# Ledger of designs, part 11: VH-VL binders against Polycystin-1-like protein 3 (PKD1L3)

Target 1, 163 residues: Polycystin-1-like protein 3 (PKD1L3), of Homo sapiens (Human) (q7z443r523to685)
Amino acid sequence: TSLNMSTHQLTITVNVTSLEKSLIVSIDPDSPLLMTLYLGFQYQPNCTHFHLNITLPKDKVWQKDEEYTWVLNPEHLQHGIGTYYITAVLSERQEGAQQTPSLVSVITAVTQCYYWEIHNQTWSSAGCQVGPQSTILRTQCLCNHLTFFASDFFVVPRTVNVE
Key: E = the ipSAE of ESMFold2; O = the ipSAE of OpenDDE; V2 = 0.75 times the mean of E and O plus 0.25 times the DockQ between their complexes.

## First folded at step 2 (VH-VL)

Design v9 (framework fv_levilimab; at its last look DockQ between E and O 0.02; V2 from the best seeds 0.00; counts 0 for: pae E 7.3 > 2, placed apart)
Fold by ESMFold2, look of step 3:
Structure v9 (fold): chain C 163 residues (1-163), chain A 123 residues (1-123), chain B 111 residues (1-111)
Amino acid sequence: as target 1 above (163 residues)
Amino acid sequence: QVQLVQSGGGLVQPGGSLRLSCAASGFTFSSYYMSWVRQAPGKGLEWVSGIYSGGSTHYGDSVKGRFTISRDNAKNTVYLQLNSLRAEDTAMYYCAKERVTFYSGTTYYFDYWGQGTLVTVSS
Amino acid sequence: DIQLTQSPSSVSVSVGERVTIDCKSSQSVLYSSKNYLNWYQQKPGQAPQLLIYYASTRESGVPDRFSGSGSGTDFTLTISSLQAEDAAVYYCQQYYSTPYTFGQGTKLEIK
């Protein structure tokens, strides 16, 4: 889904139905944009009232697909099951950048790391976390053991409002 | 007018150390990512190290653990500390500026290069 | 690490001829409809100069005879009507992930 973004904000609404999975929010701008994302549970956040924030693009990345990705683990989503709001705001401090409207695409997905638990012959998430280098293209699994791993990936419905 | 003026090269014995400097002017230095790229005599280009405007550093495999990149935004200068030098480190070292600032988006390429600083490692 | 392999290693051609230089990446450098692959020209005794970024976008001031193409892992630089001043070494470079590696270079000579 492509949205026109200029000096305005946009709000992403995501229904979180599980506290066990990680939420991946990927912003894919057509033009490089500096932005700050604010997270709120059951309210629309802004720069002075939010649960968490992040500035994109990230400074510490290994690959380009990590730059505009926010990974929200279950620890970040402990406010409850329900509607989370993410407000994205463009930065005012720009040098050498041309002030033009840009299209952005937003993808939201949930993922969880699993490993094969040989004693119970079942898949388990115990001792595993979705890592910060995860993107919509790959899931980084950080585990306290060295076994074969898999992850699920599901694009979740979202609504996006431009303001 | 963007300028990158390099200094600090020279002849050094194996196992020795040098610090390379690259003084920048003509742009807001603190907003831009900087890199070092080297070229052994008669050989191709090798990316050595980079430093983001936020201070994060990255290194090529051949120099990781031996070289340290740093920046002093007050002096508009990027440094490369070369330690435990080997004969294969003999090269022309270039500092390079990335075109796009952190605040304007991701970087695409090295748009300005310094004049080069020769480092020679030999007994 | 992403490795870039260029071919040919060298080529000798006459003024006015077409030249192609290939660059093959060990991993895809495509993300968000952009290929993070650059081409540089380095003349003797000079620092490298940018020709092409995003695989196919010509830098300002670069003549129309230079063009880039390709996507994902396979890329080509084409010089459609070679001039004497084009004698140089040409490098591809990926800017997709660290370390930001270069191809080994292709030497273009005029004869």
Scores: ipSAE 0.022, ipTM 0.604, lowest interface PAE 7.3, mean pLDDT 81
Fold by OpenDDE, look of step 3:
Structure v9 (fold): chain C 163 residues (1-163), chain A 123 residues (1-123), chain B 111 residues (1-111)
Amino acid sequence: as target 1 above (163 residues)
Amino acid sequence: QVQLVQSGGGLVQPGGSLRLSCAASGFTFSSYYMSWVRQAPGKGLEWVSGIYSGGSTHYGDSVKGRFTISRDNAKNTVYLQLNSLRAEDTAMYYCAKERVTFYSGTTYYFDYWGQGTLVTVSS
Amino acid sequence: DIQLTQSPSSVSVSVGERVTIDCKSSQSVLYSSKNYLNWYQQKPGQAPQLLIYYASTRESGVPDRFSGSGSGTDFTLTISSLQAEDAAVYYCQQYYSTPYTFGQGTKLEIK
């Protein structure tokens, strides 16, 4: 979904129904920009009232598609089941940016890392965490053991509002 | 049958430490969220801490920075490390199993409880 | 934090009588058509045991005389015909958000 940026602020609304899964937020601007994302639970956050924030693009990435991706693990979503709000506030332009982006695409997904427990004949997420290098297309699984790994991946319905 | 058998606890002075254990059986332990709930003598229930199957942890505000929840899936055991104990930490501590699993979806309630372990903090 | 307030704090009722216990939440615990409100029973010297989950669903093995109702912020546990073995403390609990809080409890005594 593409959003016309008529203002310097956008709001992403995500319904979280699991406290054990990670939320992937991918923002794709039509041109490079600097932005700060603020996370809120059951309220719309701002620069002075938020649970967590991040500045995008990320300073250190392994691949280009990670630059505008925010991975929220269960410890970041510790507030509970319900609606989370992410407010993105545009900052100064990055060097090399041609223009203020007019369009921003936002994708949200929920995922978790699993491995097959051969003894119990079931899938488990024990000892595994979704890594910060995860994107909409790639799940990084960080585990404290070596097994056969897999992941689930679900696009989460969202609402994006421009304010 | 699901069983949660607790051990540890006892009498300790303020500032002391204890480690509680809860051994689980009768279910795929590694797939379940586990919690600790405490009850001061003659008082109500208070959720203390929880740990997901993936290892992420949650804590009540009253115990943050002092208590640590962990699990050993190979031993089917959840632990609660109690540090910097205070008099107000005196309580019966219960381990509790959540219903939700990989296959069951979101079912958030405690369906099984341990027998409880008494922790007494007194000078 | 979500605060749960039960009423009454204590009640004494005769066998065969109807009992209602109320639980009020400081905010709604309704989400995606589910009320994340549970009821537990705790008898003296025992651990709590689940009675009702999602406000109105009875746990397996729980007698039919126990029922839960309500939505959003107002919930009720009902015992249609009180039995002697129902003497206990009853707690409502929200599993909507951390910390997972409990009501202060309602002590039910048999006359």
Scores: ipSAE 0.171, ipTM 0.763, lowest interface PAE 2.1, mean pLDDT 88
Fold by ESMFold2-Fast, scan of step 2:
Structure v9 (fold): chain C 163 residues (1-163), chain A 123 residues (1-123), chain B 111 residues (1-111)
Amino acid sequence: as target 1 above (163 residues)
Amino acid sequence: QVQLVQSGGGLVQPGGSLRLSCAASGFTFSSYYMSWVRQAPGKGLEWVSGIYSGGSTHYGDSVKGRFTISRDNAKNTVYLQLNSLRAEDTAMYYCAKERVTFYSGTTYYFDYWGQGTLVTVSS
Amino acid sequence: DIQLTQSPSSVSVSVGERVTIDCKSSQSVLYSSKNYLNWYQQKPGQAPQLLIYYASTRESGVPDRFSGSGSGTDFTLTISSLQAEDAAVYYCQQYYSTPYTFGQGTKLEIK
């Protein structure tokens, strides 16, 4: 789904129901947009009140789908399960007009990496981490053992408000 | 008027070093990703290395650990340091600018290329 | 790494004819409705020149006879009504994943 976003702020609301998986947030504009994302728990964050932030697009990526993707691992979701808010604020350093409108696609998903545990004949996430190069198209799995591994991936509901 | 002016090529023996320079003008250099692409005589194009506006770098597998890309935004210049040169590194080396910046509404691609500088590695 | 394979390796055609050059990618270069696939023209003794980006968008100043098509893994460059000045080597290039990779090139000769 795409939204028309000029220089307005955009707020994403997502309910985190488990800390067993990493949250993938994709905010993909139809034209390059420099933005800063702020994370808040149970409140709408802004540039002076937030828990975590990131500047997008990322300045070191391997694939295009990484540029506007924020990977939030369980250790980043320190307030536990509940409603998280992400506010995207456009930078005033945009080339051309600051008010140039853009269409933005917002997708939220959860993913986790697993390895095959031979003793119990089951999949386990122990010793595996979701890497920062993960996107809605692929999960980067960083595991400390050399066995069969796999990942899951689920798109999760979000609400988007434009101001 | 965008222009990329290259220098620093030459003949060198295997194991030697060279530093290539690419001086840019006509655009906001500090905002753009810059790349080096090479072409061996009579062969196709091979991407060598790239550098983001902020200084983060990427390298092709054949040159990783031997070549270093860097930039000086105050001088509008991108460099490629060639170390431990091999005969198979003999090529025309081009600098190229991507159209996209983090601050513009334009799209990605190599829209301007330097005229190239020849590197010959021969014993 | 993404591998790009072009066909044919060379082709010889007469002025006024249509020519088609194919480029196949080892994996998809489609993301968010855009194909990160470019086409370049290189004339003897010159640096490459951009012809087409996003698989089908013609670069400013490039004649209408050049067109690109395809999506995902299969791409085509078409040159209709060839002119003598079109003799060159044509390369496809993917910009989806680093390292950026090029096809091996297609040499176009005009009789």
Scores: ipSAE 0.248, ipTM 0.710, lowest interface PAE 4.1, mean pLDDT 84
ESMFold2 (binder alone), look of step 3: mean pLDDT 89; pTM 0.901

## First folded at step 5 (VH-VL; framework fv_roledumab)

Design a1 (from r7 with heavy chain Q59Y, light chain Y92N; at its last look DockQ between E and O 0.49; V2 from the best seeds 0.00; counts 0 for: pae E 10.1 > 2)
Fold by OpenDDE, look of step 5:
Structure a1 (fold): chain C 163 residues (1-163), chain A 118 residues (1-118), chain B 107 residues (1-107)
Amino acid sequence: as target 1 above (163 residues)
Amino acid sequence: QVQLVESGGGVVQPGRSLRLSCTASGFTFSSYAMHWVRQAPAKGLEWVATISYDGSNKYYADSVKGRFTFSRDNSQDTLYLQLNSLRPEDTAVYYCAKDLWGYYFDYWGQGTMVTVSS
Amino acid sequence: AIRMTQSPSSFSASTGDRVTITCRASQGISSYVAWYQQKSGKAPKFLIYAASTLQSGVPSRFSGSGSGTDFTLTINSLQSEDFATYYCQQYNSYPLTFGQGTRVEIT
């Protein structure tokens, strides 16, 4: 989904139905933008009221698709099952950036890493975490015992309000 | 399919310079970090350098710091390694490799041989 | 730098054999290990990452295991095309480092 960022703020609404999965948020602008994302649970966050925040683009990433991707692990979503709000506030434009309006693509997905647990004959996520370098294109799985064998990936329906 | 083709290798005397190139295809070059890895004759693999997708971040092995310069031209899908102040111990096949997550090398070129000898 | 000590340096095996190659890290590196196969005169081929995850297209007879400091590459039922040199690589931190390599030769 592409959005017009003629305004300085947008809000993403995501319904989280599992506390065991990670939320991937991708806000990819058509030109370099500096923005701060604020996370809120059951309320619309702002710069003074939020649970967590991040500034995009990320600093010193190795791959381009990591620049504007926010990985929210279960530890970041510990507030409970329900509606999470992400407010993206546009900061100063980076050098060479287009003038407003700007086009941004917003994608939200949930994912988890799994391995085959031989003893129980089932897929398990125990000891595995979605890594911070995960993107909409790929899942980075970090396990403290075995390597993951698979991951699930679901695009999460969302509402985006441009303000 | 991913393809990496190195070029620029040759025989040079110690202290001289050489410029290696790596032309990439089959993937969005500008989206990925790239690496150089070298292999001396009948020896193992040695990481040489890593460059981020946009060239803004670079890492070098201590053995080449101050002598080698890593760069890229994303408009040409080409990777470069400038080898200065070459030493005999720099003699090796130099491979360019595609990065994944800045950590390992999922695709390799066939390499180009650099020989430093008096 | 993290040192990866690979063993053995070389050995002979026959088709159908179960082959194991080990790699020990000088410090704990979780599961941040990759394995590569290199045939004579050819470029390395990516086999395994995250210690035990097979890269797409790699035969299932290959497997990796380990965490912390000790890692193993196993080839279950060696095939003729598997005779090559294998390398482990850590990516826990820069500088990236390889093991010395293990050459698997035909008996």
Scores: ipSAE 0.232, ipTM 0.765, lowest interface PAE 2.2, mean pLDDT 90
Fold by ESMFold2, look of step 5:
Structure a1 (fold): chain C 163 residues (1-163), chain A 118 residues (1-118), chain B 107 residues (1-107)
Amino acid sequence: as target 1 above (163 residues)
Amino acid sequence: QVQLVESGGGVVQPGRSLRLSCTASGFTFSSYAMHWVRQAPAKGLEWVATISYDGSNKYYADSVKGRFTFSRDNSQDTLYLQLNSLRPEDTAVYYCAKDLWGYYFDYWGQGTMVTVSS
Amino acid sequence: AIRMTQSPSSFSASTGDRVTITCRASQGISSYVAWYQQKSGKAPKFLIYAASTLQSGVPSRFSGSGSGTDFTLTINSLQSEDFATYYCQQYNSYPLTFGQGTRVEIT
């Protein structure tokens, strides 16, 4: 599951089969690396053509495993069901990292927060959101109403290409 | 086995300073936020301060803000709480506590007593 | 700051009794409540998070319930080691706050 990121770029592909679940992407290097991730729907994104981006590691996190985690909620994935591409690009200011190989762990998962709707006797996600502190190890559930909570979690298949 | 050991408590006069420390073992200290919680004699629990895993973010209770400083040394797996301008109402047992997910206190030390009296 | 109010402040009970402790938040906090047990002279012991989820190793006679503003801790069949003070704690927002405690005493 560890990958050698000896180039400036890494591409992850993942199939999204539901527009109601959040996608969690963990790209955790064995040593600190500054990188930018770009999201594309059905194409490989780059720094000039993408739907969304994020710079990792994130600032102002409470736990270390939040630093290299991208949480993509349904509003970020409304381009459709299908193949999403994530291109991870090392910062140009880390040329030393290219000289020494960096190992990167890549995990993708989907998750969703639910509450029990007593009147319908069913689980619903209305008013619940997967929060930004979520990781592959835990799901933060943020709900606007007073509810019983639950979440699901599935590691999903992904393909990683090093360029 | 997770273990937290506080030290540095004692009896001091009002207006003086004291530094508490907490040594951690049995977990990856540098991956977790940490807390101080205090308990005045025959009273309930009061959260005092929280520090992020790398020490870059800190929150303090209003009762201690501006007087107490929380820090950590991840190379020594040690927390520090600098208690300045101590008041009689700061008299308490001070616990260090580990949180999980930044929310609640899954492991506690046995505490160190701070007494502020003239 | 969110105030947590426990009821009762104390009560007496016998081994085998069913004990219920309540905790009320001054505003809605969803299910972000933890419960702790503290015996005299000891550090608190973590029991429950998310209002109702037992920490590993906690006896099944302990249970929690509630959401929003009203929460309960229940001990279904009180054992001799359960005589202690119990605290609720909200973690919805900083500052983190505790209830004032409920002392469960031997009759």
Scores: ipSAE 0.007, ipTM 0.536, lowest interface PAE 10.1, mean pLDDT 81
ESMFold2 (binder alone), look of step 5: mean pLDDT 93; pTM 0.938

Design a2 (from a1 with heavy chain S31D L100E; at its last look DockQ between E and O 0.04; V2 from the best seeds 0.00; counts 0 for: pae E 14.0 > 2, placed apart)
Fold by ESMFold2, look of step 5:
Structure a2 (fold): chain C 163 residues (1-163), chain A 118 residues (1-118), chain B 107 residues (1-107)
Amino acid sequence: as target 1 above (163 residues)
Amino acid sequence: QVQLVESGGGVVQPGRSLRLSCTASGFTFSDYAMHWVRQAPAKGLEWVATISYDGSNKYYADSVKGRFTFSRDNSQDTLYLQLNSLRPEDTAVYYCAKDEWGYYFDYWGQGTMVTVSS
Amino acid sequence: AIRMTQSPSSFSASTGDRVTITCRASQGISSYVAWYQQKSGKAPKFLIYAASTLQSGVPSRFSGSGSGTDFTLTINSLQSEDFATYYCQQYNSYPLTFGQGTRVEIT
């Protein structure tokens, strides 16, 4: 979904149905935008009341598509199963110019890293985490052991409101 | 002072419908997810359904999915649970509950009794 | 669905006793466990979240512990108002599930 950001914020609503998977939030603006995202569980966050925030684009990224990606692993989602709200707020810096509307596309997905546990003949996530370099294009798996790895990736339903 | 008050319970025959209500006060209702939890007579607790703060997202236990509908009216600080196609195993006290900072139930109403018998 | 199994299902105790109730999950649920107290004819009362964090206003004689699959509720010196049924509840994943309850009765 593409949105006009003629206002200075938007709200993303995502349902989290498991605390074992990581949430990937990708914001794809049509032009470079500085923004801050605020996470809230079961309430709409703002700049003074939130569980967690991030500034996009991220610092110290290896690939361009990492710049506007927020990776929320299970430690970040410890507030529970249910509805998470993300408020995205633009940074305004003006020198006599009038702002034009910007298009912003939002994708949310969940992903998890697995390895094949040979002793139990089953897939397991033990000792593996989804890493911060993950994007909608690829999942970084960080494991404390060397064995055969795999990951899943599911785009999840979300609601985006422009305010 | 958080207060939740359920109503609309009663005795009905199998296959019939009821609508339960829960009126909330003492907090900003439209900021919070809400739940229904039930308890059959002399039995344990069973989660029934959850609704997001604005009603846009809803979750149901498998035992009630397709038969029960959860809704909310944030202008009246009220929850509704529509109980359709009722079965004898739906006989229970139905509680509404508030979700605070997690998917656990920090405030409960006193419940309303639903009896499905014929 | 994650099955929560409580032990024991019931027992008798006297005031001043130390009471321990266990709850076992059918799979790992980290620390996503809540505990509730329910007296006959009344709604449950919330006691503990995140396995070990007491809700404000809960007496300090209550404590919780555990991670993964095994969880414990302890009442260090049972009071007359503590005779009730206790429930654990996981909130790791849908569907949300409760243990079957543990009744703490007066000897």
Scores: ipSAE 0.006, ipTM 0.508, lowest interface PAE 14.0, mean pLDDT 81
Fold by OpenDDE, look of step 5:
Structure a2 (fold): chain C 163 residues (1-163), chain A 118 residues (1-118), chain B 107 residues (1-107)
Amino acid sequence: as target 1 above (163 residues)
Amino acid sequence: QVQLVESGGGVVQPGRSLRLSCTASGFTFSDYAMHWVRQAPAKGLEWVATISYDGSNKYYADSVKGRFTFSRDNSQDTLYLQLNSLRPEDTAVYYCAKDEWGYYFDYWGQGTMVTVSS
Amino acid sequence: AIRMTQSPSSFSASTGDRVTITCRASQGISSYVAWYQQKSGKAPKFLIYAASTLQSGVPSRFSGSGSGTDFTLTINSLQSEDFATYYCQQYNSYPLTFGQGTRVEIT
């Protein structure tokens, strides 16, 4: 989904139904942009009121698809099940940027890493987390014991308001 | 299919310079970090350098810091390694390798031999 | 730098054998280990990542295990094409480091 960034900010609304999975947020502009994302739970955040924030593009990423992706692990979503709001505030256009207005593609998804727990004969996520380098295209699984075997991936319905 | 082809190797005297190239194909080169790994004759593998997809982030092995320079031209799908102040211990086959996550190497070139001797 | 120590440095085996190569890290590195195969005069080939996940296309007779500091590569039934040198590599942190290699030779 592409959005016209004629205004200085947009708000993404995501309904989080599980605290066992990670939320992947991709806000990929058609040209280099500097933006700050603010996370809020049950309220629309801003630059002075938020639970967490991040500046995109990320610094020192290795792969291109990481630069405009925000990975929110369960610890980042500790506020509970419910509606989370992400406000993206446009700071400035980076050098080499195309003409305004800019378009941004917004994708939200949830994912988790699983391994087969042989003793209980079930899939488990214990000791595994989604890595910060995860993107909409690929899930990075970090486990402290066993090899990652599988992951789920679901696009989360969202509402995007441009203000 | 992923293809990596190194070139620029040769025989040089100590203190001289050499420039290696690696031409990539079969994947979107500009989306991935790249690496150089070398192997001295009858020895093991040694990581040399890593460069991010856009060249903004670079890591070097201590053994080559200050002497080697890693760069890339994404418009040409080409990776470069500038070897300055070469030493006999730099003698090795130099491999370029495609990155996964910035941590391991899923595809390798066939390598180019660099020999430093007086 | 994290040191990876492989054992043994070399050994002889026969086709059909079950072979095990060990790699020990100088500190805990979770499961951030990859394995490579290198045949004589050829470039390395990627085999395993995350200590035990096989790269696509790698025969199922290869397996990896371990977590923390001790890791193993196992070839369940050695085939003629498996005689080569194997390397472990840690990616817990930079600098990236390899084991010294294990050469699997024909008896």
Scores: ipSAE 0.346, ipTM 0.800, lowest interface PAE 1.6, mean pLDDT 90
ESMFold2 (binder alone), look of step 5: mean pLDDT 93; pTM 0.943

